# Designs tried in a protein design chat: VHH binders against Serine/threonine-protein phosphatase CPPED1 (CPPED1). Part 15

Target 1, 314 residues: Serine/threonine-protein phosphatase CPPED1 (CPPED1), of Homo sapiens (Human) (q9brf8)
Amino acid sequence: MSAAEAGGVFHRARGRTLAAFPAEKESEWKGPFYFILGADPQFGLIKAWSTGDCDNGGDEWEQEIRLTEQAVQAINKLNPKPKFFVLCGDLIHAMPGKPWRTEQTEDLKRVLRAVDRAIPLVLVSGNHDIGNTPTAETVEEFCRTWGDDYFSFWVGGVLFLVLNSQFYENPSKCPSLKQAQDQWLDEQLSIARQRHCQHAIVFQHIPLFLESIDEDDDYYFNLSKSTRKKLADKFIHAGVKVVFSGHYHRNAGGTYQNLDMVVSSAIGCQLGRDPHGLRVVVVTAEKIVHRYYSLDELSEKGIEDDLMDLIKKK
Below, E stands for the ipSAE of ESMFold2; O stands for the ipSAE of OpenDDE; V2 stands for 0.75 times the mean of E and O plus 0.25 times the DockQ between their complexes.

## First folded at step 6 (VHH; framework vhh_7nfr_2)

Design u2 (from t2 with F27S Y107S; at its last look DockQ between E and O 0.80; V2 from the best seeds 0.00; counts 0 for: pae E 2.7 > 2)
Fold by OpenDDE, look of step 6:
Structure u2 (fold): chain B 314 residues (1-314), chain A 118 residues (1-118)
Amino acid sequence: as target 1 above (314 residues)
Amino acid sequence: QVQLQESGGGLVQPGGSLRLSCAASGSTFDDYWMSWVRQAPGEGREWVSSISQSGSYKYYADSVKGRFTIARDNVKNTLYLLMDSLKSDDTAVYYCARLYWGRSFDSWGQGTQVTVSS
């Protein structure tokens, strides 16, 4: 256990799983629960964006610190506690090799240390975390800093799959790593089918699509048609019903057959009209319900009664 | 396609003040960050200021910080730049621009000339 792991800040995924959720205890349905989903705290983006030079900016990130702290405080106040807090990528703005990366990383770690210890963190990698064109080195750096870039874990009979979606966008500099994930994913999906999990849910950074499986390629905010169709079909075949993502800094989503694509807006920089916020995801035996909250709403009012009722129903 | 039209430029003495306006056509004005960019004669484009959708975030170039104030009225689809304590170095054509989710300025207006001279 690295000294950093000993400091009990957060459990990192290792060995393609998350130790915070022992499979032997979490493989069976135990009742409804909920978790919190955030995306794109992306320390540094607001300032970088404001200057019109996103690629070279990012020398200030106080606003993102404030926003993420507010998010953490809101989460910590929730009762009952969420099962976990997932961040769907772009943790910081500085890509590998860029200025301020170390400082941004340390500040985010500091902020996240304030999350209640009873609420495990689930960290997804985005393109700013491992680069638009990831390499073995950038992936290794991520894994060393935040944990495995793809892994699975069980919570109350639900299988959760965290994927590195950058391997689907541009694997040109690390094709072997992509291949390894592909093989691993196939195995995990097979397990989902064989064990008759209550639900299977996917977390990734880049959405399959924003509104429709048939939408045009954005070349940035969604995966290519060929790639997203292949993945969607694979997910559907395995019984996956929901894919969550960030990356778009707007709320979006759609349905393809029985698969829901849910794109959550950002804790950090907003590119549209959405408030800074978090998504509450309620999991029952029969369905998955989710709702986006502004940080203010969640902090002031908590989770609304209709969702809480779903959680309290045994 | 959104159209932007700047106004309010003119000739002022050093230390004077101007208020620039940018009127946006019938697009979802409040969906975007807006910016002011200026270009002095013989110089490249210089970012001046940006404001978020709701106005919650405002940023300024170091050269104008403390003197310029950016604002917006989303009901009127208008962007403003209040310029105080103007200097000769502020002489430029001022453009309003939209920050598009493609990570670039787009929808440039024709600009408005600001001249600071004694």
Scores: ipSAE 0.836, ipTM 0.930, lowest interface PAE 0.6, mean pLDDT 94
Fold by ESMFold2, look of step 6:
Structure u2 (fold): chain B 314 residues (1-314), chain A 118 residues (1-118)
Amino acid sequence: as target 1 above (314 residues)
Amino acid sequence: QVQLQESGGGLVQPGGSLRLSCAASGSTFDDYWMSWVRQAPGEGREWVSSISQSGSYKYYADSVKGRFTIARDNVKNTLYLLMDSLKSDDTAVYYCARLYWGRSFDSWGQGTQVTVSS
C-alpha cells in the first residue's frame, strides 16, 4: 500500500472499520446528510453479456469505463458534497482466477481516483469480486485489493453495516469466515439496539428479496426464503431501517414490516430498461429518502428540489 | 413467453446481400437484449451479433464484423440483420434469440435458411 493510497484519495476498510469516518467524531447525530449509491460497474460484463458467455467473456470494458467516469464526474459536481460514495458490489466482472481481472481492477482503480478527495469511497464485495463459492484465498485477495469484505462505520449518528452477502449464498468452502461475520454482525446489531442510533443501514450486494419477503426463491438474484427471513427479522429487531443492494441490474424492492429492501440498478450493464444511474440517499432525523437518477439527469440537472430541500434542513 | 419468427433468408451468390427480420410477439420485446445466432450444417451454434434494449450497444462476432449490421425497431417489435459481402462460410440457419440471465438464450425462433453458393 503506498502512503498516497493510505492517506488521501482512497481509504480501504481495515480492522472492521473505515478510517475516513472516525467513530469518535461521527457517533452523534449531525444530519441531515446524503450519500450516493452506485452498483455493478462490473467492468467487462457488457461485452460478456453480449456474447451470452458471462463465465468466460469480458475482454472489453471501455463502455463501463466511460459510464463510471460519467458517474464520478456527476458526483464531483454535486453541491453540497455527499458524505460518501458507496459502490454496492460487482466492482469488476472477472471472477478470481479469470482472464482480464488484473486489467479490469487497474482501470477501475484509475477511474475511482478521480473522485473528489473530500468524498470517501465505501466498497462492498459482490459475487464477482469474491467468487460465487468464496474461499479463504479469494476473500484475502479481495481484502488486499479493496479492503475488508465486511465492516461498520458511523456517519452523523447513523450506523452503517457492510456485509459480505456471498456468505449467505454459499460459504461451503469458507464456513469459518461466515461464522466470524455472523458473530461480528450479532455484536454490531446489539450495539445498534443498545446505543439507539439515529438509524442503522445495511449495504450488501445480494438483495434479501426483489419485491416481497414471501416471493419464490430466485436461485441467483435473491437469498433463500429461510435465510432472508432470518436476516430480515434480525435487522428489524435491531432497528435497521433499510438494506441497499445491487446485483439485479434493475431497480426493485419492497417493504417487510418496517424494513425497506432497496435494490439499485447498475452503473454498468443493464439487464432491464433502467438507465445507467446512481441513487441519491438522503438521511434525515426521521427518515431515509432515496431516488434513482440516470447519469445524464444527475450530470445535467443535479438533485431535484424536494430532495435538496431535505438535505438543507436542520 | 415470447414468440419469435425469422424471415428473409434465401439463396444468394458470394458477395451478395440479405436482410433478415425477426418478428417478436407475446411479451415485452424492448426489455431484452436480442441476438442472432447461426448453425451451419453439422456444426454447433455460433453467436453472430447482439443488440441492447434501446439499440445503444451493438456487438459482432469477429467473423462478421464490418459485413453485418444488427438493428431493432421497438415500435414494430422487430429485430434485423443486414448481411453484406456474403461468403460461403455464412451458409447456415439463422435464429433470433432473446438473452436471459442464467440461461444465456431462453427463447428462439424457428430459423431462416441462408445459403451462399454459386
Scores: ipSAE 0.452, ipTM 0.786, lowest interface PAE 2.7, mean pLDDT 90
ESMFold2 (binder alone), look of step 6: mean pLDDT 83; pTM 0.850

Design u3 (from t2 with Y57E; at its last look DockQ between E and O 0.89; V2 from the best seeds 0.00; counts 0 for: pae E 3.8 > 2)
Fold by ESMFold2, look of step 6:
Structure u3 (fold): chain B 314 residues (1-314), chain A 118 residues (1-118)
Amino acid sequence: as target 1 above (314 residues)
Amino acid sequence: QVQLQESGGGLVQPGGSLRLSCAASGFTFDDYWMSWVRQAPGEGREWVSSISQSGSEKYYADSVKGRFTIARDNVKNTLYLLMDSLKSDDTAVYYCARLYWGRSFDYWGQGTQVTVSS
């Protein structure tokens, strides 16, 4: 069912799938195509960060509203239209139980409702959406609001996996939920191996690593060394080409063997030098090519000719 | 060794202006957001203003919006606060501070006194 046919304003993931892309229609190569990745709109963080009080601040998010509206407007102008728009976690700033969470959620829903209905939304859970130490209750709240926290879907012969990466950071209050994702992930990776997918791609909020698989643990912005090596090895053995993440509020990444870790900067608050922006991701039969654009560049100039040429290949 | 050194404080009449400076050394200045924070006698610290790495984004407390301007010079590694239309309530020690995600304000200067006398 297309975005135009769905009830409500979003195609929420349910049953570990995304109805916007039925597998029977999308299992065979139909590229090239592209999608847009954004991360960390995180309504509330700019105020909290600027005042130095990220645990208790965040009673203002007008700037994040304007930036995310700008992102939506830029996406809506793109021609040809992207296959989907993925938000790679930290949808809002207020964690479960914190003030302003309801208001931030409702404002983000309102802004995202303006996305062209022909462009499905793909929503990835971040630590602010589920909590740093998720529980069954915080996960259930996310799922009621946004859809499943982990799921898979196919687009043009490419398998996309959306993971709840907080289960890899701190599953201490929900170990059975982590185990369920682990079992499900092994099943999905087995499917990727057996089908010889054109590509397999992972979205998760927390990067495996920021620069190198061997880097020191950061204890917030990357997964621990043992965890990230285990995941990376599983992904590589299944033929996963790339992991896309947010969380860092800066562009970063690197390569481990044949696996690319791509960390994309924020729509919302910037913690580094990057402009507020979006990542254009072009999928061809041979490769995955991506580029980060500022919101201004994308809105004013659209996608550069070399990427557009790849999108329009016969 | 991270060093932040404020200057430019003093006595000023209500309605007057001052320019505070903060010289930074011991780190890559343009990798960090910088802030001004003030503390009046007998009160807690009050965030005043913050500026992004390039200076492209500037944020102000409601109490100073329209009167204060934060700026930075990344060639000289210097943070500024241009204070206009000063009021008695602006009397405080003004600190230059570096924002760091894991510690909020992880380094502070020694402060410079601003006194607005009516």
Scores: ipSAE 0.332, ipTM 0.707, lowest interface PAE 3.8, mean pLDDT 91
Fold by OpenDDE, look of step 6:
Structure u3 (fold): chain B 314 residues (1-314), chain A 118 residues (1-118)
Amino acid sequence: as target 1 above (314 residues)
Amino acid sequence: QVQLQESGGGLVQPGGSLRLSCAASGFTFDDYWMSWVRQAPGEGREWVSSISQSGSEKYYADSVKGRFTIARDNVKNTLYLLMDSLKSDDTAVYYCARLYWGRSFDYWGQGTQVTVSS
């Protein structure tokens, strides 16, 4: 156990699960709940982007610290408390081997330590976390720092699957790791089918698609048509109803058959017109409802009554 | 065709002020971050300031922070740079540039000369 684990800062996924949610206690439906989803705090991107040097920039990240602190404060004020707080990748901007990676990592850890201890953190890996072309070494570094890159956990009868989506984008330098995840995913999806989970939800960094399953391949922001179709079909077959992602730094999404793709904008740098924000996700027995909030809205007003009413209904 | 055209440059004394404008055409102006970049004689290009689509976010180089103000009018498709408390070191050609994901600054104006001299 790393000193950080011993210090009770936050629970990291290990052994392809999250100890914060014991399966024996969380495998049955217990009623409606909600969680908070953030994406792309990406310490360093605002400076890199605004100066026109995304590849080499990122030597300042005070703005991202402020934004993420605001997010944490907003989350901590929520009542009742969310079941967990998930970050859908690109935790920091500096890719493996790049300058400021250590400092950015430490600052993010510091900020996240302020999250209420009753709110487990779920950390998803993005391309900036493990590289555009991940290696066994970069994946290992991530796992050492943040926990397992793919894992599952149960909350109130809902199965959550965290995936390393970079294995779907470019596994050329670690094909064996991709294969291992593929096998693991098949097993998890089988479990979802067999146990008749109330819901199955997927977290990953790179979206399957932004608007439509049939959209053109983007060079950066979506998975290839062949890959996303294969994954979507696999998810649908297993009964997965929602996939959440980041990466796009804009709100987006669409549906394919009975699968909802939800792309959440960023806590950090905004490339579009969306405010810095978080997504509230309410889970009932019958449906999953979600809404994007600006940090200001969430901080000042909290969660709106119509969503809260869903949580209060037994 | 994307076009950016700077104006408003000139000769000013130290401590003086100038207002630069950049007229944009040929694209949806409010879909893009915009920037000012300058180049002094014999030096490389230096980023000065950037502004988000709505103007809600503004960023400045340390060398101009507190003295320069970036703004935009999306109805007029115009980018502005208000320059106060000008210094001799601010002498440069100032360029308007569009930010594009994956391409950094993908379009530039011809630039406008700013000279600060006593």
Scores: ipSAE 0.893, ipTM 0.955, lowest interface PAE 0.5, mean pLDDT 94
ESMFold2 (binder alone), look of step 6: mean pLDDT 88; pTM 0.896

Design u4 (from t2 with Y57H; at its last look DockQ between E and O 0.88; V2 from the best seeds 0.00; counts 0 for: pae E 6.9 > 2)
Fold by ESMFold2, look of step 6:
Structure u4 (fold): chain B 314 residues (1-314), chain A 118 residues (1-118)
Amino acid sequence: as target 1 above (314 residues)
Amino acid sequence: QVQLQESGGGLVQPGGSLRLSCAASGFTFDDYWMSWVRQAPGEGREWVSSISQSGSHKYYADSVKGRFTIARDNVKNTLYLLMDSLKSDDTAVYYCARLYWGRSFDYWGQGTQVTVSS
């Protein structure tokens, strides 16, 4: 084992679990705690967007490197340390089979290796990581590179579910893989109900909705009305409190019954007025409180006192 | 009603300079990336330069790097292209365009003619 391998920070999910958080150590409430959510570093998108050719992998991503380095530095300064750092999909811009995908992947790995070893990295697949129309082959490539595309883990009595949301958008070339996730998800949601976990939280790249469960289909940025309603109802029945997503490159969200849909803006390319940023998510016994910070704010000022007070409560 | 109106084109000798302007109205200008795109006679449109909402990111085609400068004034809702060291190859109609996902550019101006002749 090389020194670089011994210093690696990637806890690749395997067997539908994440070894960084063994269930036997994390099944009981041990909050409050917090984690950091980022989305869409998407190395290559800024250049592709700037030229009006988003279908090709961008050939330049120096800006995304700098922004993601800034994000990592901001996270590493936080005290107390967050329980984990989740990247909520679209890790790189080049889709499977497109040029520069290898180079973008290696640069992102290099940048993420600088994350404090005490802060496990949780990786969610996005449409650019798996392809818009995933196949068994594109899913296998993702899993080889980053770990399982869907899995669960426990932190302090809270069940976290990571979903491959592309199976809800377009499973046409991998129907058996979608079926496997559906069966696994129903099992996990049944476990969540049976155990009466403190909270249950979902990470998926594509948001259920941007504002309202009954909104029109946005074509690209939300799941279809029938699909999102079916998923939302399953989540609510199982006691899931919140879904966190990226994909929109803008902050958005809303509430459907007891379920919050939280859409977080990008580390990388901004498609609206939000600054490049990260979301601080605080988990207490009663509730989940979150706030989006620009990279500059978080780096210079840290987490605001009202959130820190929640983190430090018993 | 979104409107983009270019001005500042004209006839210039090789090596000369021009400043193009694009007046924007009908939308919140600083919410959008803006671009210059040009079209030479008998050719397709060629991307020239883009600028982010605040102006913090600026991008140029290789053919114009070091000679052209994109800028914006978000108080006056105006996009600029400062063109130096003009060459005959720069002869084209120059369009101001608004970037949009999925379409690349969703609104265009009517264009301003730049002619560089020796």
Scores: ipSAE 0.023, ipTM 0.460, lowest interface PAE 6.9, mean pLDDT 89
Fold by OpenDDE, look of step 6:
Structure u4 (fold): chain B 314 residues (1-314), chain A 118 residues (1-118)
Amino acid sequence: as target 1 above (314 residues)
Amino acid sequence: QVQLQESGGGLVQPGGSLRLSCAASGFTFDDYWMSWVRQAPGEGREWVSSISQSGSHKYYADSVKGRFTIARDNVKNTLYLLMDSLKSDDTAVYYCARLYWGRSFDYWGQGTQVTVSS
């Protein structure tokens, strides 16, 4: 057990599972619940972006600290407590081997330690976390620091799948790792079908698409047509109803058949008009409802009554 | 068509002040970070300042920090640079530039000349 694990900071995924949610207790539907989704705190991006040199910048991240602290405070005030808090990748800005990576990592860990202990953290890997072209070494570093890069867990009869989406973008330097995830995913999706889970939900960093399955390939913000179609079909076949992502630093999304793609804007740097914020996701037996909140709204007003009513209905 | 047009440059004495403006058109102004970049004679382009969509984030180069103030009016689609305590080293052509993902600065104005001389 690493000293960090002993210090009870936060539960890390290990063995492709999250111990915070024992499967024996979480495999059956118990009623409506909700969780909080954030994306792209990405400590260092705001300053890097401001200078016009995103690739070499990132020497300041005080703004991201404040924003993430505000997010944590807002989350901690929520009543009832969310089942978990998921961060959909790009935790910090400095890619593997880049300056300030250690400092950014430590500061983010410090900030996240303030999350209520009753609220497990679910951490998704982004391209800044493991590199645009991940290697076995960069993936290992991530796993050592934050936990497994792909894993599954159960909450109230809902199966959650966390995927490393960088394996779909550029697996050229670690094809065996991609293959391992592919096999694992197939197994998990089979389980979803066999156990008749109430819902199956996917978390990944890079969105399948931003608006439409048929949209043009973006060099950066979506997966290729061939890749996203294959994944979408696989998800749909297994009964996955929604995929959540970050990466775009804007709210976006669309539907393909019965699959909802939800792209959440960032806690950190905004590239569009969206406020810094978090997404509230309410899960009922019949449906999944979600809404994006600014940090200010969530801090000042909390979750709106119409969503809370869904949670209270047994 | 995206257009950026700088104005407000001129000749000033050391210690003087200038206000630069950049009129933007042809795009949704408040969707973008905006920047000022300058180029002195014989030197490369130097980033000066940037401002976020709403103005909530402002950043400055160390060389101008405490002297320059960046601002924007999203109703008027205008970017501003207030320059105080000007120095001879501030002499340059000042450009308005739009920040765009993956492209750094994707659009530039024609620039406005600022000359600081006694």
Scores: ipSAE 0.434, ipTM 0.782, lowest interface PAE 1.3, mean pLDDT 93
ESMFold2 (binder alone), look of step 6: mean pLDDT 89; pTM 0.898

Design u5 (from t2 with Y32H Y107S; at its last look DockQ between E and O 0.89; V2 from the best seeds 0.00; counts 0 for: pae E 2.9 > 2)
Fold by ESMFold2, look of step 6:
Structure u5 (fold): chain B 314 residues (1-314), chain A 118 residues (1-118)
Amino acid sequence: as target 1 above (314 residues)
Amino acid sequence: QVQLQESGGGLVQPGGSLRLSCAASGFTFDDHWMSWVRQAPGEGREWVSSISQSGSYKYYADSVKGRFTIARDNVKNTLYLLMDSLKSDDTAVYYCARLYWGRSFDSWGQGTQVTVSS
């Protein structure tokens, strides 16, 4: 509510932070808690994918509306409430400058307004939200629409970092913006290490890797080998335990040293056999435990007892 | 190795019906969206219809909507196209195709000829 006077219809990130979670109130351990992660609602992709023309298709998105409404309703039924709901990029399908982008954006805003007001939204930028080759102009449009493209916030002694991962994929038209994020990230990672936070967690749209740090570069879906290694090493040095991503439209991931890469499948278009779904992420003092649920499972059965026991444990 | 084999084409009169089949092997069939694509003489390939992994989503080109029905049998690993009210403009080679990110379609059958004599 307080963020409404500062940020509009959502608790929008501004000033590289999220007002929904004031740092002075959230910097001490107050777990266990949990949050919900979704990815790739990507209004328009199902139709574009179905025609085999992902560049020019995407003039229908009723199915993504229905699926995202289903996700919101499943989240709203959860008790106790999650601390926040993060959408891990590709909010809509139409790239900057493409047809239907305004309409897709307004429909997603409408659907997200139905999220329980006690559950803040955390919005991560994806390549469709800022373009495959972002510019200062496309980044500014995103920030005007959804809030900062990179920022950090605290919840219960845990530092969360939200990154614009497109700067690591193709910064060629915005090198100064990439440099600004790099400098900011080094500062945040230094804070994570110095403060001995309970955990540090990264959200970024593009995964570091899909199975292994040493895998070949995949078309479109992972960061280059040199880039992912440099980022992973920085994260590990700072004590980051897990990176959560979307983008792959399939569940995937692995471990590099003591860093987990968790790739979560889509709310929207499925590129594999995973059901449309959400990931429940439980944070205890000792560990971070997560599980992917189909939208139907979560709506009908809620969170399984073993995870609920962790959520209610002190 | 991915293999797609179409069958069921032939000669039909305008207003007639055909059922095309595509036998799939060499991959996990129900892990993928599948499509029918056609190529008329002197034209590029034209998307006709697609179906999701379980069959929950079905899409059709405007030119065939209401006349064609796509279906799949995930037990038999077979894709179908039921074609009704055929028109001369439907004359083409029909291909079964697997959808792939980045290329639109990454695997194709040999095609089956459908000829509608006006």
Scores: ipSAE 0.465, ipTM 0.789, lowest interface PAE 2.9, mean pLDDT 90
Fold by OpenDDE, look of step 6:
Structure u5 (fold): chain B 314 residues (1-314), chain A 118 residues (1-118)
Amino acid sequence: as target 1 above (314 residues)
Amino acid sequence: QVQLQESGGGLVQPGGSLRLSCAASGFTFDDHWMSWVRQAPGEGREWVSSISQSGSYKYYADSVKGRFTIARDNVKNTLYLLMDSLKSDDTAVYYCARLYWGRSFDSWGQGTQVTVSS
């Protein structure tokens, strides 16, 4: 255990699971709970975007620090505490090999260390984290820094699957890694079916689709039709009810058959009219309810009564 | 169709001030970052300033920082650039531009000429 692991600040996924959630204790339904979902803190994007040079920009990220700090503070004030805090990718803006990557990484780590220790962090990889075209080296760097890029864990009888969605976008430089995830995913989905989990939920960075399974392929914001259809069908067959993502820096989503695609806007840079915010996800035995909050709303008012009532109902 | 129309340019003496306006139509104005970009004679386009959807974030090139102020009125669908303490080096055609994902700046107007000369 590296000295850094001993400091207990980040329960990093290892061995394709999270130690913070022992499967032996979390495999059965225990009652309603909720978690917080953020996406795209992406330290450096606001400045990079503002200059019109997103690819080469990102030399300032104070705004993202403030926003993420506000998010952390809001989360820490919540009572009862969320089961975990998930970040759905693009943790920082600087891609592998780009300037400021180290500094951005360290600042994000610093900010996230302020998250209550009772609230485990779940970190999803985005294209800025591992590159648009990931390699074995970039994936390894991510894993060394943040933990496994794909893994599963149980919370209260719900199976959570974290996927590296960049393997679905462009696996050309690491086809063997994609294949390994594919095999692993099939195994996990089989487990979901066999154990009759209360729910199965997927976290990934790139959304399957933004509005409809039949939408046109976007050059950047969704997976190709062929890929998203295959994945969606696989998820549906296994009983997955919802996929959460970021990447779009807008709230979006849709339904395909019994599968909900939920795209959450960003903690960091907004590309549309959405406020900086977080999504509250309430999990009951029967359903999954979610709502996007601005950072201000969550900080000032907390979670609304109707959602809290769902959590209190045994 | 997205349309941007700049106005307010002119001839001013060094140290003078101008206010540029950009009228936007054909898209949801408050859904986009907006920018000013300028092009001096014989030079390439230079980013000047950007403003977020609500105006919460404003950024400036180092060359204009402290002298220029970007603003927007989302009710009027108008972008502004207040230019104070103008210098000869500020002489350029100024363009209003929309920030659009994957395209950087798009939907350029015709521009407005700013000339700073004694």
Scores: ipSAE 0.764, ipTM 0.902, lowest interface PAE 0.6, mean pLDDT 94
ESMFold2 (binder alone), look of step 6: mean pLDDT 86; pTM 0.870

